# Miniprotein binders against b1l550, part 34

Target 1, 279 residues: b1l550
Amino acid sequence: MRLPEELLERARDIHSEAPSHRIKLDRVGSFGLKVPVEFKGFLLLAEADVWVSLPEGRRGVDLSRQVEAIYELSNPPKDPFSLCREAAISLLEKLNYADSSGVSIRFDAPLQDGESLKYYGVEISSIASDEIINKIRVEILGMTACPCTAELIRAYKSSEIAATHTQRSLGILEVSTKAEHPDPDKLASIIERAMSSPLRTYTKRPDEGGLVIRSLSNARLAEDVVREMIHLFLEEFGHLPEDTHILAAVRSMESVHMHDIYAERSFSLDEIRKEISSH
Below, E stands for the ipSAE of ESMFold2; O stands for the ipSAE of OpenDDE; V2 stands for 0.75 times the mean of E and O plus 0.25 times the DockQ between their complexes.

## First folded at step 22 (miniprotein)

Design t2 (at its last fold request DockQ between E and O 0.98; V2 from the best seeds 0.00; counts 0 for: pae E 1.6 > 1.5)
Fold by ESMFold2, look of step 22:
Structure t2 (fold): chain B 279 residues (1-279), chain A 111 residues (1-111)
Amino acid sequence: as target 1 above (279 residues)
Amino acid sequence: SPELIELIRRAARLLRIAQLILKYLGDPEALERAKKYLEEAEEIIERLAEEGDPELLELVDKLAKLLELLARALEELKKLGDPDAIEEAKRLLREAYELIRELREELRQLK
């Protein structure tokens, strides 16, 4: 049923009133929207959040205008980075009381793995005010092999057999920058190269032995995986603005423990360069 | 007066949106949208100049300068495939960004 539009002349516009408590809000939005995106030739169903700031003198946000801002731009589907940036600006155009806006888009990104695919998690954001700040978070699973157990087994009866426990570990890179979003595949590659071995959808027998040898010969502590991610990030993305902020982290599902191990470092590019240059 | 201050705030917002479009979007439809915002802001700035309020004169001058920077950036961006024009547009937009931040702070202090 559709109500008569002439009721709009008689009804109070609650959203445009002043609130009883004049307190500005930083984020008022619509979260969990489903939007289509096109990423590297794949059509994906993504989840999006949209929001704006709300001044102390306005009681509410026109939430249908927020939804319009992103859905009008999402058909036909386009790459998620353009959608994110365009929607953040469109929110400011459509909601004339907002001082800032933001858009987040989340999806599982396909990655070529031999003749098959594997997937990793991506979340991008664009936050618009006087400029746009872009943020990207990438999460991908890899394998870690424990060097402590490997060393103990090597020392046991002076054994030459290398053995240790291995586990899946979740690597995380999060980047906030005034530049364009870094390529998520490059971030995923950095995380995988920092691990003892990448995970594969499957392997054929000639390659399986090589993967096992790589994982055992490249044993790493979670802490050293984080350090390696930072090193590799700086090689690939050290050209980004100096105030770019990065979080590098690993959550390791240690196969011999009832709990996970977590290691993390956050930094800006200018901060880490000073730290490295002091050595 | 509060009416003139509101016109200044409206013009500043239109120019800020135009600047975001010019800096972060580049397709012909986006440039045309930015042009429309600049034209609307120009209309407001002309009205403010006609009022001639001496208390607001410095703010109106800054709005006019911001409009000039953005109009020049728009014209440079229309020169498709010209690397010198692209670099000039970037220079103009950096200068506009600095002016937008100055205006925002001054308007916040006026209320």
Scores: ipSAE 0.737, ipTM 0.907, lowest interface PAE 1.1, mean pLDDT 90
Fold by OpenDDE base, look of step 22:
Structure t2 (fold): chain B 279 residues (1-279), chain A 111 residues (1-111)
Amino acid sequence: as target 1 above (279 residues)
Amino acid sequence: SPELIELIRRAARLLRIAQLILKYLGDPEALERAKKYLEEAEEIIERLAEEGDPELLELVDKLAKLLELLARALEELKKLGDPDAIEEAKRLLREAYELIRELREELRQLK
């Protein structure tokens, strides 16, 4: 049922009214929208958040215009990077009272694994004000082998390849930059290479055995994984602006404990370069 | 006057949006949108200049300079395939960005 249009003439514009408390809000928007995107030849249904700032003198945001902004740009489907940037700008164009805008798009990204597919989680964002800040978060599972247990078993049994517990570990790289979004596949690769071994969707017995042996031969603490991610990131992305901010983290789902092990480092490129040069 | 301050804010916003479009989108449709925003900003700046408020003169001059930078950047970006034009546009847009930041800080103090 549509309300008669004549009722709109009688109704107050609640959104344009002065609020009871004159306070600016940083983000007001629609969260959990579903939008189509094209990524690596796949058409994906992504989750999207869109928001703008709200000045102190305005009660509410025209949410319908926000939704319209992203959907107008989503047909035909395009890459999520362009969609984020274009939608962020469109939000500022459509909402004249907004000082800043933002768009975030989340989906599982396909990653080739031999003849099969694996995936990583990705969140792509753009925040617009006087400039655009691009943010990308990549999360991918790998495998870690514990070096501590390996050393204990080595000492006990005198084996060349010491048995140890292995577990799935979630690696996380989050990058915020004034440059273009870093390549998420490269970020995922960095995380996988920082682990003891990658995960595989499909393995034959010889391949599985080799994967495990590789993990045992490359045993790493959660702390080792984070440090390796940072090292590999600097090698691949050291050309980004110095004010680029990075979060590197790992959550190890320990197979011998009921709880997870977590390690992280937050840094700017300028900060970490100074740290490394001081050694 | 409060009215003139609002016009300054409007012009600054239009120029800011135009700068974002020119810097980050650059497709033909985007360039046409940017042009429209620049034209609207120009009309406001002309009106502000005619009013001749001595307290706002510096801000109006900055807006006019910003408009000029962005108009030049737009013209350079229309030169598709010229690497020198693209680099000049980037330079102009960097200068425009710094001026936008300066203007924003000044406008926050006028409250």
Scores: ipSAE 0.734, ipTM 0.894, lowest interface PAE 0.7, mean pLDDT 92
ESMFold2 (binder alone), look of step 22: mean pLDDT 85; pTM 0.868
ESMFold2, fold request of step 23: ipSAE 0.669, 0.669, 0.653; ipTM 0.889, 0.888, 0.884
ESMFold2 (binder alone), fold request of step 23: mean pLDDT 86, 86, 86; pTM 0.882, 0.880, 0.883
OpenDDE base, fold request of step 23: ipSAE 0.708, 0.702, 0.707; ipTM 0.884, 0.881, 0.883

Design t3 (at its last look DockQ between E and O 0.92; V2 from the best seeds 0.77)
Fold by OpenDDE base, look of step 22:
Structure t3 (fold): chain B 279 residues (1-279), chain A 111 residues (1-111)
Amino acid sequence: as target 1 above (279 residues)
Amino acid sequence: SPELIELIRRAARLLRIAMLILKYLGDPEALERAKLYLEEAEEIIERLMEEGDPELLELVDRLAKLLELLARALEELKKLGNPDAIEEAKRLLREAYELIRELREELRQLK
């Protein structure tokens, strides 16, 4: 049932009223929208959040205009990077009382694995104010082999390749920069290369054996993985602005424990360069 | 006057939006939108100059300077395929960014 439009003339604009408490809000928006995006030749249905700041003198945000902003730009579907940036600016255009805006888009990104597909999780964001800050978070699963158990088994039984427990580990890279969004495939590759081995969707027996042997030969603590991620990130993305902020993390789903092992480092490029140069 | 301060705030908002469009989008449609925002800002700035409020003169001059920078950047960005023009536009937009940041900080303190 659609209410008669005549009622709009009689109804007060609740959103434009003065609030009972004059307090600014940082983010007011619509979360969990579904929007189509084009990514690496795939048409994907992504989840999106859109928001703006609200000044102290305004009771509410025109939420319909926020939804319009992102959907107008999503037809035809485009890459999520452009969509985030364009929508962030459009939000400020449509909501002229907003000091800042933001857009986040989340989906599973396809990654080719031989004749099959694997995936990584990605969240792409843009926050607009006097400038745009671009944020990207990539999460991908890999395999880790424990060096501690390997050393114990080596000490117990002389073997060229020491057996050890292996587990799935989630690697995380989050980058916030004033530059363009870093390439998520490159970020995913960094995480995979930092692990003992990548995961495969499909393996034949010889390939599976080789994968396990590789993992055992490249045993790494969760701490090792994080440090390797940082190292590889600096090699690939060291050209980003010095004020670029990075979170590198690993959650290892340990196969011998009921709990996970977690390690992280948060840093700016300036900070980490100074740290490394001091050694 | 409160009215003139609101006009200054409006002009600053328009110029900021134009700056963001010029810096981050740069496609022909976006450039046309930026032009419209600059034209609207220009009209407001002209009105502010005509009013001649001595307390706001510095702010109005800063708005006019910002408008000039962005107008020049727009013209440079219309020169498609010229590397020198693109670099000049980037320079102008950097200067505009610093100016708008300072201006907006001052305007937040003005009640």
Scores: ipSAE 0.724, ipTM 0.888, lowest interface PAE 0.7, mean pLDDT 92
Fold by ESMFold2, look of step 22:
Structure t3 (fold): chain B 279 residues (1-279), chain A 111 residues (1-111)
Amino acid sequence: as target 1 above (279 residues)
Amino acid sequence: SPELIELIRRAARLLRIAMLILKYLGDPEALERAKLYLEEAEEIIERLMEEGDPELLELVDRLAKLLELLARALEELKKLGNPDAIEEAKRLLREAYELIRELREELRQLK
């Protein structure tokens, strides 16, 4: 059923009224939108959230205008970073009462894995106010091998047995910066290189043996995986603004335990440089 | 005068949007969109100057300075890929950013 258009002249404009409680809101938005994106030659289905701030004197937000801001820009599909930045500005243009806007876009990014592909998680965002703050979170699985158990087994029977427990570990890098978003493939590479071994989409027997050997020769504590992520991040991205904020973390799904372990460090570039230079 | 304060807020917002477009979007269509925002802000600033409210004089003067900075930045960015023009636009936009910060704080204190 479609209602008569002339009702708009008679109906109260609810959203433009003042609320009963004059409290500003930080984020009012439309979440879980499906949008197409083009990422490094791939057409991907992404999920987006869009929001704006709402001043204390305005009762509601024009939700259709929020959705328009991103959908108008998503056809034809474009790279998710441009879409994110452009939509954040468009939200401010379309919603004249908003002091700030934000857009987040999530997708599974393809990564070359021999003759096949594997995938890792990406979430980017752009938050616009008097500047744009860009954030990217990358999550990718790798293999870790426990060095403590490896040493205990080596000492068993005073022999050269090379064994330890290995498990999948989820590596996480999250970067918030005034600069452009870092390349997610480079962030994923940093995480994988910090692990004992990368994971493959599938393995043939020679490849499986190679992964095991690599893992044993590169056994690392979860804590040291995080430290290595930070070291590699600084080598690759130390040029970013000094107030860039990073979170590096690993969640290890320990194969010999019923529970996971977790290690993390957050820091700004200026903070970590002072810490390193004091040693 | 609450109506004049609202005009100041509207002009400041138009200038902030223009700054964001100039700083983060660089294509010719975006630059033309920024120009339209600057023209709208200019009309509002001219009305505010004609009114001549002594309590608002400093705010209106800062709006006019902000408009000048952004108009100059737009002109430099229209020089399409000139490295000296790009660096000058960045300098102008940095000054505009600082002025927007000051204006926004002052406008919050006015209620």
Scores: ipSAE 0.709, ipTM 0.896, lowest interface PAE 1.3, mean pLDDT 90
ESMFold2 (binder alone), look of step 22: mean pLDDT 83; pTM 0.849

Design t4 (at its last look DockQ between E and O 0.93; V2 from the best seeds 0.76)
Fold by OpenDDE base, look of step 22:
Structure t4 (fold): chain B 279 residues (1-279), chain A 111 residues (1-111)
Amino acid sequence: as target 1 above (279 residues)
Amino acid sequence: SPELIELIRRAARMLRIAMLILKYLGDPEALERAKKYLEEAEEIIERLAEEGDPELLELVDRLAKLLELLARALEELKKLGNPDAIEEAKRLLREAYELIRELREELRQLK
């Protein structure tokens, strides 16, 4: 049922009214939209958030224009990086009272694992003001083996390969930069390489045994994983602007405890370079 | 006058959008869209210049300078495949960014 258009003439424009309290809002928008994207040859249905700032003198945002902005750019489907940037600019064009805009797109990214697929979580964002800040967050599961338990068992049974508990660990890299979005596959690779071993969707028995042996021979604390992630990130992405901000984190779903172990470091490239050079 | 300040804000916004398009999109359709924003900004700047408000003269001059930089950047970006033109456009856009940032900060304080 559509309301008669004549009612629009009688109705006040609520969004353009002065608010009861003249306060600027940082973000007002539509969250949890579904938009198609093209990524690595896949057509994916992604979740998207779109928002703009709201000045103190305006009661509300024209939300329909926000939704229109991203969907106009989503047909035909395109890569999520371009979509974020283009939509962020389009929001500023369509909403002339907005000082800033932002777009965030989330999906599970396919990753080839032999003849099968695994995945990582990705969130791609762009925030537009006088410039565009690009943000990417990658989350991928790996396996960690505990070095502490391994050392205890080694001391007890004098085995060449010490048994230890293993667990799934979630690695996280979040990068905010004025440069282009870093390659999410490279970020996922950094996280996997920082762990004791990657996870596999499909393994035959010999391969599974080898994977476990590898993990045991490369036992790492959650703290080790984060430090290794940072190290590998600097090797691959050290060319990014110095004001680039990074969050490196790991959440280890410990197999011997009811709770998880968490470790993180937040830093700028300038900060971490100074830290490393001082040693 | 409040009206002239609003025109300055409008021109600054159009130039800012044009700058973002030129810097981050750069495809032929985007370049044409940026051109339209520059043309509209130019009309506003000309009107502001004709009014001759001595209190706004500096701001109008800054808008005109920003317009010039962006217009030049647009022309360089139209030279598809010329690496020197691309580098010049990048230089112009960096300068434009600094000017727009400063201008917008000043305009926020005039409220």
Scores: ipSAE 0.721, ipTM 0.888, lowest interface PAE 0.7, mean pLDDT 92
Fold by ESMFold2, look of step 22:
Structure t4 (fold): chain B 279 residues (1-279), chain A 111 residues (1-111)
Amino acid sequence: as target 1 above (279 residues)
Amino acid sequence: SPELIELIRRAARMLRIAMLILKYLGDPEALERAKKYLEEAEEIIERLAEEGDPELLELVDRLAKLLELLARALEELKKLGNPDAIEEAKRLLREAYELIRELREELRQLK
């Protein structure tokens, strides 16, 4: 049913009123929007969140203008980094009462894997106020091999057995910076290189053997994977602004336990450099 | 005086949006949008200058300086593909960013 438009003359404009309680809100928005994006030649279905700040003197946000800001920019589909940045600015233009805005876009990124593809998780954000702060989170699975069990088996009667338990581990890098978003493929590569071995979509038996041998030859604790991720990140992205904030983490689905192991470190570039150079 | 403070806030916001467009968006349509914000802010700044409120004169002067910096950055960015113009625009936008932060902090304290 469509109501008569002449009612707009008689109805209160609820959104423009002052609220009963004059309390500002940090994020008011529309979450879980489906948007198409173009990434490395692929057309992907992404999920987006859009929001703005709401001052204490305004009761509600114009939600249709918020949604309009990102959908106008998503046709034709464009790369998600441009969409994110442009939509964040468009929100401030369309909603003149907002002091800040934000856009998040989530998708699975394709990655070449021999003659096939695999995928890793990406979430990017752009948050605009008097500058734009860019965030990116990358998640990718790898293989880890436990060094503790490997050492115990090696010591077993000076055994010829070269073995340990292996499992999938989820590596996470999250970066918040005033610079452009880091390349998600480079972040994924850092995570994979920190693991005992990468995972493959499929392998032939000789390649499968190679993966297992690599993992056994490069056994690492979850804690060591996080440390290696940080080392590799600093080597490749140490040029970013000093106040860039990073989260490095691993969740290991330990094959011999009923539970997971988790390791994490967050830091700014200036903090971690001081920490490392003090040793 | 509260009405003049609100005009200052509106002009500062328009200039902040123009700066964001100039700094983070580079296409010709974006530059035209930024120009419109600068023109609207200019009208507000001229009205504020004509009112001549002595308590607000420093804020109005900073708005005028910010407008000048952004207008110059816009002109440099219109020289598409010129590396010297791009470097000059970046310099102007860094200075504008510092003014915007100062203005936002000062206006926040007046609330």
Scores: ipSAE 0.683, ipTM 0.885, lowest interface PAE 1.4, mean pLDDT 90
ESMFold2 (binder alone), look of step 22: mean pLDDT 84; pTM 0.860

